# Designs tried in a protein design chat: VHH binders against c4kar8. Part 113

Target 1, 263 residues: c4kar8
Amino acid sequence: MAELSTPSPASPAPLDGGRGDELEKFTLRGARQILQLLQDLITHRGLITAHTGGGHSFMTAVLKVDEERGRVVLDPSPDPQANRRALAAPRLTCVTQLDGIRIQFPLVGLGEGQDKGRPALFAPLPAEMLRLQRREFYRLQVPLAHELSCLLKAEDLARKPVEVSARVIDIGAGGVAVVVPTGAAEFVIGGTLPACRLALPDGEPIELDLEVRNLNRQTQRNGTEQLRVGLRFAALPRAADTRIQRYIFKTERALNAKARGGL
Below, E stands for the ipSAE of ESMFold2; O stands for the ipSAE of OpenDDE; V2 stands for 0.75 times the mean of E and O plus 0.25 times the DockQ between their complexes.

## First folded at step 8 (VHH)

Design k54 (framework vhh_7pa5_2)
Fold by ESMFold2-Fast, scan of step 8:
Structure k54 (fold): chain B 263 residues (1-263), chain A 125 residues (1-125)
Amino acid sequence: as target 1 above (263 residues)
Amino acid sequence: QVQLVESGGGMVQPGGSLRLSCAASGFTFSSYAMSWVRRAPGKGPEWVSTIYGSGGDTSYADSVKGRFTISRDNAKNTLYLQMNSLKPEDTALYYCAKESDFYGTDLYDSPFDYWGQGTQVTVSS
């Protein structure tokens, strides 16, 4: 029911996304630092999205840290099905934010029980946590009026090539998020979509290779589902990177001016 | 820079009413869906309601349909939750949450990227 009642980002993706060396500088492995971050999440009442794989996720929060036993205690989902999926999952990927910093960590060996007479989920303390600045992974929400699109070269269920014109809903230095109707194409996390074409307002479409990094099922206002696909730029020429960055800066500045102009 | 500050919580008797407010700053408020999420004692976070666009379509958890009304004032960058016919089961910390505009390449998405500290609602006789 939780998954049916909230826009659910329900997409498994590799923790490092094939860039382990780059992410190492953002990775915390000190036990004391990990304990402190978990305690900060308790203090700041942090909401956590826990991805269980297969496109499923649920909301949780840290109830307490059991330092003596090396365990974290989490709120169960109000949806029993989400809890069953979580307990069956080999790994949860947890994402949250703290003071504008994105925090991501794995939990392995999830169990259930009671904490002070109330249902709870238990897991060993994570051995590592990613701490990422939002600015490095900032995504501009694209105004509908800009009609940004990306022509995707993908495959259908029968593995036949198809071209899908997808609406770009957000864009950053590292990639774009697009929305496609359910069933328009098959997407595999880690798969490459070659020679896609990104249309920006000024100039010719940018031809580039996109890697599928993230898949989210979202419920539309009318109750139907759409698929949100996160796509990484595999390699950008400097000219293309400059055009994307200028579009982001120009649009962000214009949106900030509108927000301020209401005064 | 993004900040969400909830207010309006308090203690009420069953059948009473409260109106929660959330003051937003640091982003283009009208461009994002906004939600209320609650965390009750001994329970995990539960999504309560979402309002999409410029005060357009709304969605509610089954437990609050017909009793709660979500609304927004885009000129004031403020989100509201009118809570009527309150029950002891509505006792919770209520969070204002912003729709995520952020997904990282090589990262998992989240429905929300920011939320406030929450405002406490207690319903007891």
Scores: ipSAE 0.418, ipTM 0.762, lowest interface PAE 2.2, mean pLDDT 80

Design k55 (framework vhh_7pa5_2; at its last look DockQ between E and O 0.15; V2 from the best seeds 0.00; counts 0 for: pae E 3.4 > 2, placed apart)
Fold by OpenDDE, look of step 9:
Structure k55 (fold): chain B 263 residues (1-263), chain A 125 residues (1-125)
Amino acid sequence: as target 1 above (263 residues)
Amino acid sequence: QVQLVESGGGMVQPGGSLRLSCAASGFTFSDYAMSWVRRAPGKGPEWVSTISGSGGSTSYADSVKGRFTISRDNAKNTLYLQMNSLKPEDTALYYCAKESDFYGTDLYDSPFDYWGQGTQVTVSS
């Protein structure tokens, strides 16, 4: 009587493993592909946002690809402080687009110098470049008229619990981006904000856990600084997911209808 | 497909004026803030001006404040930049840029998601 060893229930694959694998298919690591893409950015005069960390960024562009030396040449910022931050940063995260495709790539080992007698930034060629089609990572810009908000349960500088009402600026299946007044709370990338409340136009707010994934400091026209926070849905009930998807779909449809009627 | 096409650039003497235009297509123009960005030789891109989707709000870089005026005609899907009292330091490639509708969570954001090929402005005696 051979004891049929009941197969041990396969541990649910960590949900986080799927996203990494999904991104791999969009990641270019081939030297020729990387060079070509960088050259295309030059040809198309791509505007690049280079993130230096801490929510700081500056605009740049690829001036030249030096294949012989294995380096990329970038425009320096007109802001000397931004250049200092860039040079001090262990890594630049560069974001741009080409032909409607979002492109993201890291640069490490940034240095300053001159190209043809003009100031320039230099970095080794990126080891990888991420190409994301918008359709795969779509985020709906929330119409101002909808006044979506998210009540964030966060901490202040003293680690005292605070509640911050944040305006939602975009929403997708995976999360929201919000605007928070400067100094309202402290956010740490990778940190979890538990029991937050997302207010949709239809019905009661959705209670959900959020993970901080991105921080971007922006100066508004009035000179006030605002913090944009990218938040991932850390735990979203199915019912909530359905509501969010419905909202996105409905809103997109309405926006598209408006766009067609205005043509 | 989103398209932005700049025009109106040229060569002018210091103190002269130019009016740039940007024809937009492929999106609901009035729903997005639009900006002008310029790239001077040997310098990285510099923000110049922004106008809200409705046109009710405008902002300018200090370097162009009082000299440049951003405007838009939503019926024509066109963005404008009136440039007066031009200076040699205004010499640059001028881009029309659409404010980004994607800030992302896992991805780093950019203020702009689309821009044109630019129009060249040269201010020289």
Scores: ipSAE 0.745, ipTM 0.906, lowest interface PAE 0.7, mean pLDDT 86
Fold by ESMFold2-Fast, scan of step 8:
Structure k55 (fold): chain B 263 residues (1-263), chain A 125 residues (1-125)
Amino acid sequence: as target 1 above (263 residues)
Amino acid sequence: QVQLVESGGGMVQPGGSLRLSCAASGFTFSDYAMSWVRRAPGKGPEWVSTISGSGGSTSYADSVKGRFTISRDNAKNTLYLQMNSLKPEDTALYYCAKESDFYGTDLYDSPFDYWGQGTQVTVSS
C-alpha cells in the first residue's frame, strides 16, 4: 500500500515561508521556553491538530504540563479509532497557532491513562518547538488557470537523471508545493534538486535550487497515485525573488478583487 | 488583529434552546468558511458545524443534525448557532473557528487558524 511518508521527529515537515530563512532560528530548544509555550497554549485554550501519519489527524488540546514526570497531558479524541492510530504512531506532528504565530512540535512515545478521573493521552515533553510568523509560512494557492509548473531535475531508483514537469499547487516566499505522478522520480527529505526551472506566466523560466522538505502520497478517484512534494528555495537569486513576490502580490490582489466582484 | 468573540451561552434545561453568536473582526469575513467546535469535560474538541463564506453550504456533525442550525450575516460580520432540543450531552465550551488561509496545501495543515475564547453551554435539570 502507498502510505504517506512520515517525517523525521527532528525535521520540520512543512515548508517555511522565510525567503531562505533557516528554520533553526525559529526553533525553541530550551526546556523553560518549551514549558512556557505549552502553558500559553493551555491559557489561550489552543486547538491542536495532531497528525498521526497516513493522512490521519485529530483535534486535541493540552490539559496540563507535568514537570515532575517531564510530560505533557492531552485531550484524547472523541473518536476511539483516532486514539488507537495515535497510540500506534511512531510520532505525532502537532500544529496550532497563538496570536497569529504558527506553533509546530513533535510528540514521541504517546501513552494513555487518566487525569483527574478523565481519559487522557500522555507524551514526554517535546525537545523542540517551531514558532513561525504567518508571513514566514505564507502560501498562495495557485489558480489552476495559471498552469504554473516547475521542471524538476531529480533521479530515478537507479540514480539516473530524470526531468519531471510538476504542477505547482502553492507558492510562498520560501518555497513551493508541487504534485507529480507517483514513481516519476525518487525524492529524499533533505535532498537538493539543482537547476530546476520554475515557469511563471510572465517571462522566462526561473532557474533555482530546491530542497525537499516533505512528501505526501495521494490516491486520486481514478486510482492514479500522485506525490505531493514540498520544496524550499535553497539559493534564490534576487531577481528571481522579486519576480516570485510580484507574482504572489498580483495574483493575491486579483483573487481578492474577483471574490469581491462576485466572479 | 483577527478577533473572534463568542456570546449567548448559559444554563438551560433539557429540551431548551439557545442561540450563540460570534463577532468577527480583523479579516474579510465573507471570504472564509466558519465553524463551531465544542470541548466537553472528559472529551477532546469536537467539530459541530461549518458554513461556507457565502452561506450557500452548511454541514453538521451527526450528533447535532436536525437540532442545530448554523447561519451567518456577512454585513454584520457575525456567525450564529441556533441550538434546539438541547440534551445534557451538548454541555460544552463552544468555540467559533475561522478557516485556515491555506488549508489543504501543507502536509501538516490545520483546518482552523483562529478561534475565540469560547462561550459555556450547560444543559442540566
Scores: ipSAE 0.562, ipTM 0.848, lowest interface PAE 1.9, mean pLDDT 81
Fold by ESMFold2, look of step 9:
Structure k55 (fold): chain B 263 residues (1-263), chain A 125 residues (1-125)
Amino acid sequence: as target 1 above (263 residues)
Amino acid sequence: QVQLVESGGGMVQPGGSLRLSCAASGFTFSDYAMSWVRRAPGKGPEWVSTISGSGGSTSYADSVKGRFTISRDNAKNTLYLQMNSLKPEDTALYYCAKESDFYGTDLYDSPFDYWGQGTQVTVSS
């Protein structure tokens, strides 16, 4: 159905330089765990979006797990073109949610056939499944018009206090990424920046402690060096967390409405 | 926690009518678009209809246009589907589905984050 096609992404803001290791603790690779999670999707009648590439997708569901043959059986699309794209794709990226937990898994080697005399799609069991709260994974790319900034209370090389006003480029439930000029302060992975101030549009800045998680040097088009700093929230008060989540939610809704034409 | 409970299904003759309801709880109902999705025997899920959070915008699958009407009552946290001129091909389990909080902002995303258990509609002579 065209209404259910995946919108073109507005670039969500993954935290550069650390995304792969952020996901590993949420990745299931054990055969028994994978079988159980697929069975949970069957039991809860999970509505799955299967992405075929090029922005195309279709809705499906897991009909059964054939453990003896080591394969999963899916509903075909009522749209024959979606089925042809799925069969031609090098892999299918399946996404759904169970009780607010995002489930994502690849299927490779997809084939078409019959199950109990009905058309069905077949694939080997996935080698991995991702199971995570989207809140911990998702990073909003901050719109430039919002001009979000974070005042970092850091140290120079001589361990003297310095303040750096850093532009926030993405924000999620667990932290932010910022950019600063190279050499503006000393940042080390694992270091703590106490009493920083995050400026959101809806009130006074939030005072919070930050931990440095990632450092990535980058050169801008004009040759200027800057440092992208991935920062984790530490000791975040509930009221501050609520304000951050509300900002993310409202901004996402605005972006979502544009991408889906007001649905 | 989010809960969606469908009701109003049943058996009806071709040409008949049914009204489906979906009682919603655990979220701010008026903030979200809501959809009906159906699963006919031996077929995959099919989108039926969507209504915006305010109720001001609706859309329908071609197969149901002119026969089905989606509506909502935000004071009662309830979604409806009025189904008229029912045909045997409308026989399916009908689900109420909530718009995902973050749909449209990620590569490889899905439009729904919660759905109900469904209510069965059977159209037979």
Scores: ipSAE 0.353, ipTM 0.765, lowest interface PAE 3.4, mean pLDDT 82
ESMFold2 (binder alone), look of step 9: mean pLDDT 82; pTM 0.809

Design k56 (framework vhh_7pa5_2)
Fold by ESMFold2-Fast, scan of step 8:
Structure k56 (fold): chain B 263 residues (1-263), chain A 125 residues (1-125)
Amino acid sequence: as target 1 above (263 residues)
Amino acid sequence: QVQLVESGGGMVQPGGSLRLSCAASGFTFSYYAMSWVRRAPGKGPEWVSTISGSGGSTSYADSVKGRFTISRDNAKNTLYLQMNSLKPEDTALYYCAKESDFYGTDLYDSPFDYWGQGTQVTVSS
């Protein structure tokens, strides 16, 4: 039977398309605005992380903007292999910050040569630049009264699965910091904790995967040791992202109102 | 407002020593790893050293290992770089850099979200 009638499954929603639309309001396309931002990066000696794909990146900086030739001049990496990867890449994605504002822009058509007798990388001026306010990466200190917790799925010293209820001390668009008793579980920087559950007010716990980003051991005044664990949200669904952002904004607003007399 | 202010640079002869300082404000200093990054003409920014938030872990670029020591005083919100046995190749502008909030949150991320204006180190006879 070469003819089968099967209902088409519902097409999945485009996961990245909505984020692209949300970022449009932060995208600059005016030639003068782009030139000004690049000049500001030179003036403030901005450190740029240039992503070449495949998980590879290198640090660079803008040396100058050549308006006559319509190109930007960049410092090459001290690592020759990073420069070779950059030249082979169809696109660089450049990320930096200026006065707490995240700036991101693509470069295509990268070449190499010299500027004033020194090695340099060259690319045509970007057609667009993304400018995101720091508040998009803001971290809220979680009020103790909210009793915010995250159930972590981790391993003990013998690599056996354990579940640890951790108190959330801060939360942002990209992750949470939690505290756990020392010895409750083993955490490894770069390790993934699958199917953890973040308990926010006003709803069911959010199931999400977390990556361990940092560890900081603290001794409390009573001598009890706690471990602070920084955790990144891996592959956060849009509905979860919306709930987390709503919690952050509502709580920040309430804290500001309380500080100003509870209006 | 996050601010990082470097100091302690200057001119020294080869074999000399300098101690750099970075005064940090506007964030919970002990939560973040801190790094020193340097930039010399004709070379892109080069990572030099990192120290964890607690100070319990340090790492160094091969070019400075055994000569430089990174440290921090979390009570004073200050990062340090002790530089010994300085070489002409160490001549650069030295920046203090803060670990990015939730580095790795996006496909395109940055290890640093803030850095200072830098302090100039010149090693010449």
Scores: ipSAE 0.444, ipTM 0.804, lowest interface PAE 2.7, mean pLDDT 81

Design k57 (framework vhh_7pa5_2)
Fold by ESMFold2-Fast, scan of step 8:
Structure k57 (fold): chain B 263 residues (1-263), chain A 125 residues (1-125)
Amino acid sequence: as target 1 above (263 residues)
Amino acid sequence: QVQLVESGGGMVQPGGSLRLSCAASGFTFSSYYMSWVRRAPGKGPEWVSTISGSGGSTSYADSVKGRFTISRDNAKNTLYLQMNSLKPEDTALYYCAKESDFYGTDLYDSPFDYWGQGTQVTVSS
């Protein structure tokens, strides 16, 4: 047996800054937007994991934002060594969440002092903050009884157009996951499937452009192979977005009521 | 875009060894922490081990420390779990998991944005 510190369950790592253009649309650079987001972190008492480099991190929180001096006040670690590493670091990478929204931002120029007679860490306001909405990743497991389907416009192995009726297994604000039989169509990650038709209960099918984001082959217990395809809504009209969100909300409420014994 | 394919599971006797592999594609493998997670019948998922993108940092659940070794080959986009001194309690479906750029489906539920299909490990005499 090795004498090692007890590891915690895995925590999210900082996002790869090299992901380029995809993260730019989620990056806030306006001073007012940054101030508002930091105030929201205070209001919700959001815990922040601050990464100091070299595999080291500590838990902190924003205690206040000093708008006049352009600074944030952070809760120091109870571990003096963690605070020393933070003060020595050229940059902190801070990671947190608000109502399922992932927030990541750098802090440069960390100092120590006191706030209202208590130890505190101080840093200039970040020049940018990354804000990723969890709703893009929330997936409602579609009940089998709903028989939700999406008619996909794809290509076969010979690059000929084919229409495939796929069962929707999960749905979120950003897309759907569907199951298709192996060999029914060819999918290319990053490819667009135009004018697909999503059949929701109540109303006409929704016509959508879908982008292929992931592929996963699943072997069922009966030995049959199925292809699970993750599809992102490439462009979503407000009316379609409203219908999808209404379906998700209604179904989630019904499932929650059923889980509580029909309450 | 993310695809994770586990292999290397099987049946072994107590005290035996197995090496699990996970072939990864659809993302910059070397930029992500990778984990092994297992699920025994009738139990929820249990985190087993994590490795940093460079391989320079590893961590393990107390139940497997000293017996399991996590490693990766970034040139081959492959994650490994070397399992030694296997016990009946290690019987489970083992999943390869990509650390989330963002928490999965719930704030407090999953730090992983993708799980593979799993590979079955059975330790019995």
Scores: ipSAE 0.000, ipTM 0.122, lowest interface PAE 13.0, mean pLDDT 76

Design k58 (framework vhh_7pa5_2)
Fold by ESMFold2-Fast, scan of step 8:
Structure k58 (fold): chain B 263 residues (1-263), chain A 125 residues (1-125)
Amino acid sequence: as target 1 above (263 residues)
Amino acid sequence: QVQLVESGGGMVQPGGSLRLSCAASGFTFSSYDMSWVRRAPGKGPEWVSTISGSGGSTSYADSVKGRFTISRDNAKNTLYLQMNSLKPEDTALYYCAKESDFYGTDLYDSPFDYWGQGTQVTVSS
């Protein structure tokens, strides 16, 4: 009945040319490797989130791989509107997980038909699949008690410079997500925020450049809106990268210990 | 490592009730929204219900509103789905799913990063 949607006006950042060179080493292009991975998704009952663009997505799964016709066969959404969006989309971006490994792949040329008398979606086999260990794209949810903040150098709605202290809600090797009140500053996807300062516990703030990658609006219980901003580290000194990784590892270990001892 | 183990499925007649459980381990359970997702042959995976980490907010698919109730016990790291007035169309494998840690960066988001093996619910006479 329900389609899973990325909240509007959030625009997920696709794997693009600027990211392609960093992710090439994690990309599978061999036809047999791709076939095997798709078969593994069938065996492990992999839930796949298929993004159709415009913030829309639906859940699917691989029903079978038709090697003779060079096609993958997918479950249709129970929502007819989601299927219509999928068929109209120039590309689906499919995301799933297998044994702690994030798997992402495009599907182009989606069609519909039947498999053994049941409705099904069909697409040519993907030319590439991305395989990433969880740690490469892992995002630590920052404990509220840590009070992590990032001082952003942005522009207000009149395009004048403004400094906004934003709470860091998650952090990974490649960036942070922060929350700011709606209207506190203007953010443009792809825009760069220079000389921002990330405050980690136990040390001086890290000065770094951030690129805006995505925007999501959240409405709090009191009706107040806040904006979640996803920010990529444009460049990190090795020392800063080391400090961020240590913080993530230490915090994850502490949270795992708490889960076993406190729950 | 994260583990989600569902139980409580079985065979039941139309109009009957079942209570599903999901035992969670390997993460701070109360910090994550939790969901139930089901999959029936030919219908694809369908989101059923979500509960916030605190348990203060719930949401349901239109097909189950008024019949199903999601709840959680954070002291026991357990998620529940109370299913009443079951219909043949509720026949499916039911999965427990954890809110994704992969969000808000360069890649498309997935709402879930872990799910269990599922527990089978069959509604027939």
Scores: ipSAE 0.318, ipTM 0.722, lowest interface PAE 3.5, mean pLDDT 81

Design k59 (framework vhh_7pa5_2)
Fold by ESMFold2-Fast, scan of step 8:
Structure k59 (fold): chain B 263 residues (1-263), chain A 125 residues (1-125)
Amino acid sequence: as target 1 above (263 residues)
Amino acid sequence: QVQLVESGGGMVQPGGSLRLSCAASGFTFSSYWMSWVRRAPGKGPEWVSTISGSGGSTSYADSVKGRFTISRDNAKNTLYLQMNSLKPEDTALYYCAKESDFYGTDLYDSPFDYWGQGTQVTVSS
């Protein structure tokens, strides 16, 4: 049993740009913008992955946008069971990409019928759509409890070799983002860090060559500065790639299982 | 920039064969799994086949097992689909699709981040 409370903080907290605030600035809510983006998906034959919850998804595409009735028409799955799951779901989360732009939107109130004599799925137009540039893709946010670290082999300000243990804050199939204290090492965009060691919760550290892709200074609430470094896997041994993908998959599945009613 | 260009489609009679090609550029081809996906009127997109970056692992939809063979030439940055014993139900626009970098928001993944314009395969008598 739980008790509900709504605290009203007396003193203002420092402003931070939490992940929710970052997602909000990429959210489209204008009806005309939503219609245009759906039309772009039709024009570019966008492949859409529709997530129905419980780890289930199917591929679809936008057939048309019915502006008068305020609805979108989608291809059904060739798998009848996927269609039944979609119709039973309280909502779909649709994800696609166009020219390096990630697009994500919810659909609620899915129905089935016919469009020009062919089977189709229908839903009201989404009230919002996320539109993220490629550099802004959200990777798996590493749970703090996992304590992932990467030992970086870099150079200090005097260009002497230095090893820096960096906390991994996000991870994807193509790379990681880490945080290091400002001044711990010098990084050059496009530079390669050889023989770094990525520590996952299970097993021995993975030895990787990493390419510096981006740098972003962050000021912590206590006034200390950290450097966020985006690192691409320059080359992955097959065993390392499999292990990283397995970690991401298992962590995502665990997080999805915790989200009751799972979007 | 990432570009995928399919070719090799056409019209063929039932029982015939076609070989599709996909020329890839703008990414490290050998580091990504690649797939073929098809779309027929009224059916929506259907996954056909996938191959690992090294070519050591392949998988197929039940509808094409034993008839289609996926392969790749990493030196040429080219993906192939050999289609044998073609049936009318294989009629579709065939897309070459690149594995997503596995970047998600709100715990959602998209298996593909790029695909080509497609090449049309029509199987009719």
Scores: ipSAE 0.442, ipTM 0.796, lowest interface PAE 2.7, mean pLDDT 80

Design k6 (framework vhh_7pa5_2)
Fold by ESMFold2-Fast, scan of step 8:
Structure k6 (fold): chain B 263 residues (1-263), chain A 125 residues (1-125)
Amino acid sequence: as target 1 above (263 residues)
Amino acid sequence: QVQLVESGGGMVQPGGSLRLSCAASGFTFSSYAMSWVRRAPGKGPEWVSTISGSGGSTSYADSVKGRFTISRDNAKNTLYLQMNSLKPEDTALYYCAKEWEFYGTEFYDSPFDYWGQGTQVTVSS
């Protein structure tokens, strides 16, 4: 991974090393899955922001799913102009959240009618719905000058506790990749490292539980071996998530400004 | 480009109230969740509160629940934080933060700083 501002939206997820488009795994295309998700939105009375284009949007909700006719029934806006814009739009982009997960789907072919004698909007069932935990998708190659480290609490070959200071080589919302000296500790894929400490600029180290996801041994040109360890954040407090996100975006912005300044 | 400008900070006594504002521009404000984050001198940023794009859902750090209220006015592209029953430990620089675009294109196509310059809140006895 070069620069995070250079890769397309389909760029590799954290710990995936460049393997390709991860967006498809978050896309629901099965009719039964789509129906179930829409029913979940009804059950939880989820509010939906429907974007009609041109900077216009209105608040709606799914009133019901008409499985026999293959359509959703939506709550119209109390503003007649918003409803007129929606009906004229070639597409609505509907955005909502369920239990903190962002859900997005298109509606095409919006019509108007009545449900139980009351005005309603309806559209064919969407062909796809996106469910995205956006924050696990992006990675930043950490500049060497930043000297980011993570203090790992692991075990040696004799199962004795050891602390290893590992250099962070990349970071995303879902985890980090680190380099450790060969033989410093034993790592097992799927193993949990509790209470590790991630040192970011501008603050106290962040205490994190990390899960080992991958291991890769590399032989350097001088003949020494280093171990690359991919680590997922097992549970990320909101304050820690915010600090990591801030570091990633500030660093990316600075790298892009530096690259443009070279012109 | 994303621009966030915080205001409304100041000095208050314990038990006092302040209302912070964040004026946003350069993006479709109603499409993004917004957060307040604070930083005490010499410490890292601490998340305070988040509000969904529609304003329909909110969440708060345990330290501020029941005392702070986050709200937004999508017609004015403005985020608010009503702070009541202020304590000395609430003393910090308060920042407005934008969540990522769902498609991720802003992250890749245009580098941006989603953090404003901050507004200082001082609670002194």
Scores: ipSAE 0.000, ipTM 0.111, lowest interface PAE 13.3, mean pLDDT 75

